# VH-VL binders against 2-C-methyl-D-erythritol 4-phosphate cytidylyltransferase (ispD), part 43

Target 1, 229 residues: 2-C-methyl-D-erythritol 4-phosphate cytidylyltransferase (ispD), of Wigglesworthia glossinidia brevipalpis (q8d223)
Amino acid sequence: MINHPEIIVIFPAAGIGKRMGYKYPKQYIKIKNKTILEHSISLFIDKIYVKKILIAINKKDYWFNKLSILKNKKINIVIGGKSRTESVISALKFVSKVDWVLVHDAVRPCLHKNDLNKLLKVINISPFGAILAAPIYDTVKKSYGNFISHTIKRNKLWRALTPQLFNLKILINCLKIITSKGEIITDESSALEKCGYKLNLVHGRSDNIKITYPEDLNFANFFINNIKE
Short names: E, the ipSAE of ESMFold2; O, the ipSAE of OpenDDE; V2, 0.75 times the mean of E and O plus 0.25 times the DockQ between their complexes.

## First folded at step 20 (VH-VL; framework fv_daclizumab)

Design f3 (at its last look DockQ between E and O 0.77; V2 from the best seeds 0.00; counts 0 for: pae E 3.2 > 2)
Fold by ESMFold2, look of step 20:
Structure f3 (fold): chain C 229 residues (1-229), chain A 122 residues (1-122), chain B 106 residues (1-106)
Amino acid sequence: as target 1 above (229 residues)
Amino acid sequence: QVQLVQSGAEVKKPGSSVKVSCKASGGTFSDYAMHWVRQAPGQGLEWIGYIIPLFGIAEYNQKFKDKATITADESTNTAYMELSSLRSEDTAVYYCARQGYDRSGEYLFDYWGQGTLVTVSS
Amino acid sequence: DIQMTQSPSTLSASVGDRVTITCSASSSISDMHWYQQKPGKAPKLLIYAASSLESGVPARFSGSGSGTEFTLTISSLQPDDFATYYCQQHNSYPYTFGQGTKVEVK
């Protein structure tokens, strides 16, 4: 019997990346001879407290089977759904014998180990979980059609990042409630918020970017080359 | 390159305690398990236990759970092992070792400290 | 607990000899490792995953086996190879070592 936390990491990776304009899903674009997906996974693979890594892929994914990472015994594949939420729910069906789950974007290859460590320390102080987040640098505007309506005060606003850390049972319950109501969410933390749980906000680095647009590839390439550990 | 530097040799009387340190440099400390292994004179290697500094929680070989206390200090990147109620049978070289992960998915000890001789003599 | 039993306990050999050390596990294990220890030094990883050589280990070292029976072989013993060798399982806690095999000058 192990007394320290053991965690399972879920990567929702069933998306097709329409905004990137590539002929195949953006998580399979290579930087320095490794896919973005592999870069994102590598941050977790060698930790004794990571019991499993569950990757939710598209049922028509023809690219994952070419990756040598399949040989690693921590890696498990599940079939995701049409939405991020469905993909996470599908992966959660295979999670057992842990109290904690991390959910991490398949296209955030620039996470620093020290940020992950800060997030995981929340296990000692919260029964619910936490997210990494970074302050918003730019002035935020609310629109009125194609016009500026007004400026939103940014001093209390944060970009939600991943990984996000959750109590397993609470996450499962909140996602069931949210989906039964037909609500659309953009991240898993909002499901817990809507169910009334207070999550910790952990200050992460601004360079933990999500690759969304083609220009993000250049930033990711630079950040991966210059990650300081 | 990870380097593990242990505290110096100690001579102790029976019934006393000793605290051995292991300072890590050249890599991340908090997220890897730090193990302790002992070797009595003329004997083989015995695994004592480990700590994951990030969580501050140690795991022990049942044989040593009442003998050893393993702790870590993230601010100094140092792991510690305290041995209590020392007896002459506790005379040994005590090593720290960092847990690595091989490419086949099994764990191994990839970095070792130089060892600390603890001599218990009346 | 998984017990690891090595044989022989001591082996006298000359430079150039082929040396074989065996390690037996009390129950089936998925993987194991071999360490070399010279007098006054910490153990040093030689072979991981039963058969893969660690970086910087000479090609004269090889490992084989699976399940409960494992072998370390030195194809042509060199002066630097006189040492004690340990097998170790990482399959389950507590981690356990074989009792060691001392390779001595004949």
Scores: ipSAE 0.456, ipTM 0.789, lowest interface PAE 3.2, mean pLDDT 88
Fold by OpenDDE, look of step 20:
Structure f3 (fold): chain C 229 residues (1-229), chain A 122 residues (1-122), chain B 106 residues (1-106)
Amino acid sequence: as target 1 above (229 residues)
Amino acid sequence: QVQLVQSGAEVKKPGSSVKVSCKASGGTFSDYAMHWVRQAPGQGLEWIGYIIPLFGIAEYNQKFKDKATITADESTNTAYMELSSLRSEDTAVYYCARQGYDRSGEYLFDYWGQGTLVTVSS
Amino acid sequence: DIQMTQSPSTLSASVGDRVTITCSASSSISDMHWYQQKPGKAPKLLIYAASSLESGVPARFSGSGSGTEFTLTISSLQPDDFATYYCQQHNSYPYTFGQGTKVEVK
């Protein structure tokens, strides 16, 4: 009887986050009473259209099993790879028969529901998918060494955010293709791009930050505290 | 806190139609499914169908497939149920109920509207 | 469709009594809930997932069971507990309710 879209969410979470300076991966740093990863998962876990959440973790990850959120039946753990792409590919092997997949950074806990909804509505207008993206406000410089090479026009430039929405079959096929060619991608949308698919850009909020450096924790704390559910 | 407020009681003639509304406040309307449940006078609860407002997709109990039409307006956080070709046996209290989640991911009706009495009489 | 059958349909009891209501499913289910309904009011969630007590519900209410057999128990019936109780399954569509058990004053 179910004919609404079913979505699987994938979290590549196999990185160790060396840039944070912690003894454990950055996704397990706590903001308030929850880890960053739990915050990120919580964005999706209570959605009727989310069928399953796949979290690709490092084989040496001994922190994940301590999370209370694991009690949720939607959450499944998989072993990731050496790269983000490998982790996503690993997760995709365990996907159920669904039409759509969301890939979201494990350390991006500040996603607004409205942005997610806007992204998901692309299902009605595109068979391929879309990504959240934010415009670049700062002047963009290309460098050589420690010097400025030239200025890049910022018009029509966007920062790719997550989550990213994909048709499942297309994503799988594209990732196979690009992997076989030995190409390196920074996000999954790049795979579809390389395969010739046109993905939609959905405007996302700039406070949907990816926690990369210690200073980002201050921002994340602020944003999480101000997100109205 | 989430609240569901339904439209007022209706008295209708046989063969007519009625549209009942359910407005949600205090939560994210688009993230959940809204269900409708019927209760005839002195009888039990009967599930009619539901809608996922985000996608505008509704599913129905086969018994009510030709009777009920469920819609939603995200801009007003309101779900609707229209009953067509009303008969005396359609006289009942109609409830909207939100399908939520517990900590383990189990589905449940966590919030209910106050109910709308629809009376069909000649 | 999964049929839910409650027993008894009507139960007469006194304040302080131990009350037991049973719900039988026509097939094995994992998601079963209990609701309380008073006249003129919407159903209220009492127990979810067979045995979990909803927030704000008195501890005298408890649920147990698995598979096809479930039980709601009121350890000591209070005046506020006279109502109709329904079991309900979220295992599969269409969602179904038991026919209800009316707990009335003896």
Scores: ipSAE 0.518, ipTM 0.840, lowest interface PAE 1.0, mean pLDDT 93
ESMFold2 (binder alone), look of step 20: mean pLDDT 89; pTM 0.917

Design f4 (at its last look DockQ between E and O 0.78; V2 from the best seeds 0.00; counts 0 for: sugar tag NSS L91, pae E 3.2 > 2)
Fold by ESMFold2, look of step 20:
Structure f4 (fold): chain C 229 residues (1-229), chain A 122 residues (1-122), chain B 106 residues (1-106)
Amino acid sequence: as target 1 above (229 residues)
Amino acid sequence: QVQLVQSGAEVKKPGSSVKVSCKASGGTFSDYAMHWVRQAPGQGLEWIGYIIPLFGIAEYNQKFKDKATITADESTNTAYMELSSLRSEDTAVYYCARQGYTWTGEYLFDYWGQGTLVTVSS
Amino acid sequence: DIQMTQSPSTLSASVGDRVTITCSASSSISDMHWYQQKPGKAPKLLIYSASSLESGVPARFSGSGSGTEFTLTISSLQPDDFATYYCQQHNSSPYTFGQGTKVEVK
């Protein structure tokens, strides 16, 4: 019997990536001879406490089966759904025998090990979970159509990052509740918030970027250089 | 590039305790399992246990659960093993070893400390 | 507990000889490795996953086997190869080693 935590990591990767303008999913774009997806997985794969990595892919994904990372016995695929939430729920059906799950974006290739370790230490102090987050530096405006409505005070605002750490049973229950109400969420932590759970906010690095637009590729290339040993 | 440097040899009397250290160099300590393995004079290798420093939780070979206490200090990148109630049969070289991982997903010991000789004699 | 039984305990060989060492596991394993240990030194990983050579290991070393039966072969023994060799399972706790095979000069 093992006494230390065991964790399953979920990568929702079923999206098409229309905002990048590419003809194929953005997670398969290569930086330094590895796909963005492979970079995003890399920190998790050699950890003894990571029992399994579940990657939720599009049912018509023609790119994943060409990746050498498939040969690693921790890597398992599931078929995702039309939304991020549906993809995470699909992956959760294959999760057992662990108390904790991590959900990480397939297009955040710049995660630092020290941020992951800070997040995981929350297991020792919380029954619920935590997210990585970074402060907002720019002035934040609320819009009304294509006009400025007003300025939002930013000193208490944070950008949500991933990975996000959750108690498995709580996450499953909250996602069931939110789905039954037809509510739309953008990350899994908001499901726990709406169910009344208080998640820890863990200060992460600002260079843990999500690749969203073509210009982000240059930033990711630079930041990946800074995390190499 | 990972290096494990252990504390020096110890000579101890029966009934005393000893604490062996294993300092890791390179910035990869907290999230790797650090194991302890012993080798009595002229004998083979015997696994004692491991710790994951990030969680501060150790796992033990049942044979050594009442003999050894494994701890870690993340601030100094150092793992420790304390042996209590020493007897002459505890005389051995004690190694720390890092748990490594193959590209196909198998675990192994990829880096070893130089060993610490603990001699228990009157 | 998975027991690893290694044979022989010692062998005498000359430079140039083919050396074969066997290791039996009490139940089927996949995380099986071979380590080399020279006098006064820590063990060093030689072969991982039964048959894969660790970086920097000479091609004269090879491993084979699966399930419960494994072999380490040195195709042409060199002076640097006189050492003790251990098989080891990392499948389940307690992680166990064979008793070792000392390869000595004849």
Scores: ipSAE 0.470, ipTM 0.806, lowest interface PAE 3.2, mean pLDDT 90
Fold by OpenDDE, look of step 20:
Structure f4 (fold): chain C 229 residues (1-229), chain A 122 residues (1-122), chain B 106 residues (1-106)
Amino acid sequence: as target 1 above (229 residues)
Amino acid sequence: QVQLVQSGAEVKKPGSSVKVSCKASGGTFSDYAMHWVRQAPGQGLEWIGYIIPLFGIAEYNQKFKDKATITADESTNTAYMELSSLRSEDTAVYYCARQGYTWTGEYLFDYWGQGTLVTVSS
Amino acid sequence: DIQMTQSPSTLSASVGDRVTITCSASSSISDMHWYQQKPGKAPKLLIYSASSLESGVPARFSGSGSGTEFTLTISSLQPDDFATYYCQQHNSSPYTFGQGTKVEVK
């Protein structure tokens, strides 16, 4: 009876975030009385096409169970792995039958709905998927030690963002292949890339930041309060 | 705040068609399902169908499958419902209603248009 | 299809009265809501998720129930409350409404 696409959203959230200097993982830092993770989840939770949200947390995560968002029937917790990739793979084991999956950083709460919609529209033109990406505006330098080695031409260079949209079967298959080869990837799109699939790049806003350092919280606070709707 | 504004009242002859519009403002349009509900004079509410503008996919109450066609234009944030082969029994007020959500993950009709009266008479 | 049956269809009451409206579902449901409709106006969300009061709705309104039986209560009827009330399920398609309960002046 349902004719629209059904999507599962995966949040790899098993990282500790040591770079933030907090006694708890950075995804549980609060902005406007909600944790960063809750902000990120809220981007997807209300969407009719989102069937389920899988959050891969650390087995030693004692903070997640305190979140009010757990009362949402779409939210499911899974135990992640030692890496982002392992966490995604762990989550994928609990995926119900759907065609598409979104993988989104737990600490990327500033996603705009318009960007998400642009990304999702790729479903109509690609059987593989797409990622949000932002152009690089700064001059890119490659270093050796503390010195500049050379300048990398930034033409056609993009920063990969999330969410990333994938055909579920293809993602599962590619991750299996890559893992079996012992290859390390930084995002799931890299797996499909390595498998030879052509993914689309969808231009995303630069304020879709990933909170990594303490100073990023200031930006996230600003964006959530003044830009994000 | 989200507002839904529908097109004006229509008077139609039997056998003709009518297309009612519902324009949304004050929020995102594309990724929210827009529903249509009718109410015959002095009667209750009856669900017709809905569309997700983002994907352009509509679903219908079986009763209205051959009666109503629901479409959407993202560029104008407007949903449409066309009724074909109009009969006297199609006389009703037609409402658009946005599908909202609760924090617990439930869906509901959170915003309604003002309604459009469609009168079918010879 | 899930049938929603309200009781009573019509209710005559006076200002200050306690009013109770019942809605029965043909099967167990979640996503049950109550709407208020005044003549010539669109329905307005009153209670969502069986028992949660919509923002701006007076506290004299309350909802309860689960499974197949639900109740809307007005603790003390006010002049502004004379209207038709509908229960509605968003549990499964086709989405259905109760036949309505008209609360009128006694």
Scores: ipSAE 0.686, ipTM 0.882, lowest interface PAE 0.8, mean pLDDT 93
ESMFold2 (binder alone), look of step 20: mean pLDDT 91; pTM 0.925

Design f5 (at its last look DockQ between E and O 0.85; V2 from the best seeds 0.00; counts 0 for: pae E 2.6 > 2)
Fold by ESMFold2, look of step 20:
Structure f5 (fold): chain C 229 residues (1-229), chain A 122 residues (1-122), chain B 106 residues (1-106)
Amino acid sequence: as target 1 above (229 residues)
Amino acid sequence: QVQLVQSGAEVKKPGSSVKVSCKASGGTFSDYAMHWVRQAPGQGLEWIGYIIPLFGIAEYNQKFKDKATITADESTNTAYMELSSLRSEDTAVYYCARQGYDMSGTYLFDYWGQGTLVTVSS
Amino acid sequence: DIQMTQSPSTLSASVGDRVTITCSASSSISDMHWYQQKPGKAPKLLIYSASSLESGVPARFSGSGSGTEFTLTISSLQPDDFATYYCQQHNSYPYTFGQGTKVEVK
């Protein structure tokens, strides 16, 4: 009998990366001879409390089978859907015998061990879950068309990061409710919020960036090389 | 490179308790399992249990469940094993060992402490 | 519990000899490792997953086998190789070790 938490990690990786302008999914771009996807997975793979890693890929993904990480017995492939939410739901069908799941972006290769550890400690204080988040430092403007509507007060505002930690049963139920209503969400924590659950914010590092634009590759190269290594 | 340094040898009387320490350096402490293994004089190795310091939760070989208590202190990167109700057959060298992972998909003990001799004698 | 049984318990050998140690598991396993231990020192990992050499281990060490039967071989024994060798299953709790094989100077 295992008494400590056991966790399954889900990577929604079925996207095509249109904002990067590439003809293939951006998670397969290499930094320091490893794909962005491999960098994003690497922090989780050697943890005894991580029982399984589920990667939701596009049904027409022709690049994943070339990765040596596929040979690792913790790695399991799921065919994702047309949305992030559908991909996570597809992966959740294969999750059992754990109380907790992590959902992590396939294109956040710069996660630090200490941030992951801080997030996981929330298991001891929350029955629901938590997300990593970083404060917003720039002034935030609301737009109206191409014009500034007004400035949004940025104190108490946070950028949502991943990984995000969730109680398994609650996540499944909340995603079911949200999809039945046809709602579109950008992260899984939104589903729990809409169902009335109180999630913790865990202060994460600002350099836990999501690779979104071509210039982010330079930042990721720097962060991976100087901190995570 | 991870290094594990254990506390010094102990001589104890039957019925007493002892607490052995294992201080880790050169790597991450909180997210790796720290195991305890014993070796009675001239005998083989027995696995006792482990702790994941991050969660503060230990797992035990059923043989040792009522004998050993494994704890960890993240602030000092130190794991502890306390042995209670000591008997002469508890005389052994006690090792801490860090659980490592090979990318082919297997767990192993990649780093070991130097061992702590606990002698239980009247 | 998965029982690990080594043979022989003691082996007398000379420098240059080919040494073979066997380990038998009571149930089929995949996570089987070999450790070397010298007097007064902690065990040191030599071979993991039955046949993979740990970093820094000399090529004269090799492992083979699967299922329930495993073998550690030292192709040409060196002075540094006189030690006790343990097999270990890391497949299921409780983790268990063989009783050890002492390789002694003949």
Scores: ipSAE 0.570, ipTM 0.837, lowest interface PAE 2.6, mean pLDDT 90
Fold by OpenDDE, look of step 20:
Structure f5 (fold): chain C 229 residues (1-229), chain A 122 residues (1-122), chain B 106 residues (1-106)
Amino acid sequence: as target 1 above (229 residues)
Amino acid sequence: QVQLVQSGAEVKKPGSSVKVSCKASGGTFSDYAMHWVRQAPGQGLEWIGYIIPLFGIAEYNQKFKDKATITADESTNTAYMELSSLRSEDTAVYYCARQGYDMSGTYLFDYWGQGTLVTVSS
Amino acid sequence: DIQMTQSPSTLSASVGDRVTITCSASSSISDMHWYQQKPGKAPKLLIYSASSLESGVPARFSGSGSGTEFTLTISSLQPDDFATYYCQQHNSYPYTFGQGTKVEVK
């Protein structure tokens, strides 16, 4: 009876976030009354097309089980791996029968609904998937050591964002292939790319930031309070 | 504040068709499921079907699969329900209702249109 | 389909009375809601998830139950409470309502 797309959302959240300087993972830093992770989860949890949310956490994560978000029936916890890729792979073992999967950074709470919608509409035009991406506005330099090597042309360069949308079967297959080859990837889209699949680029807002450094918290706080829908 | 405003009452002849609209304001539209519910005079509530505007996919109660067609226009934040081959039995108030959710993720109807009376008479 | 059966269909009561409405589901459900409808008006969410009071709803309203049996209670009926009440399941398609319980003045 269900005819609409069903999507599983995966949050690789097994990282420690050493660059933040906190005693606990950065995804558990609070903005307002919610952790960053809760903010990120909240972007998806209410959507009818989201069947399940898989959060891949560190086996030593003793913070997640205290979150109120666990009361939501869509939330499922899995044990992640030593890398982002491993965490995603771990999560994929627990996927339900669906056609599509979204992979979203746990520390990217500023996603705008419109961007998500734009991304999801790719389902209608691609059997493979798409990623949100933002253009690069700054001059791009290639370095050697602490010195400038040369300037890279900026045109047609994009920063990959999340969420990233994939056909589930294709993602699983590509990750298996890439992993077996010992290839290291920074995002899941790279796996599909290496496998020869053509993914769409969907323009995303620049305020969809990934919290990496302490100063990013200020931006995230601002965006969540003043910009985010 | 979310509001659902439906089109006005309709009087139709048997065999004709009618299209009722439901315009949403004060919130997002595309990623919320919009449902339609029927209430015949003096009767209870019957679920007709729903649409997810984002995907343009509608699903129906089997009882109304050949009666109702639900569509949506994202550009105007409007959901539509067309009733075909109208009969006297189709006389009812038709409501649009948005599917919201609680903290546990349970879906519910949180906002309703004011209803549209469709009268079918010869 | 999940059938929702309310009892009674009609209930005559006076202001101040304790009113109890029952809803029985043909299958076990976890997503059950209560709506209030007044004549000429759209249904209004009253209780969600069996026992949670919707914002703005007076505390005299309460819901309980699980599985297949659910109850809506008005501890002390007020003039504003004369209406028709519907239970509704959001557990599975097709979504279904009870036949309604009309609470009228005795």
Scores: ipSAE 0.605, ipTM 0.864, lowest interface PAE 0.9, mean pLDDT 93
ESMFold2 (binder alone), look of step 20: mean pLDDT 91; pTM 0.919

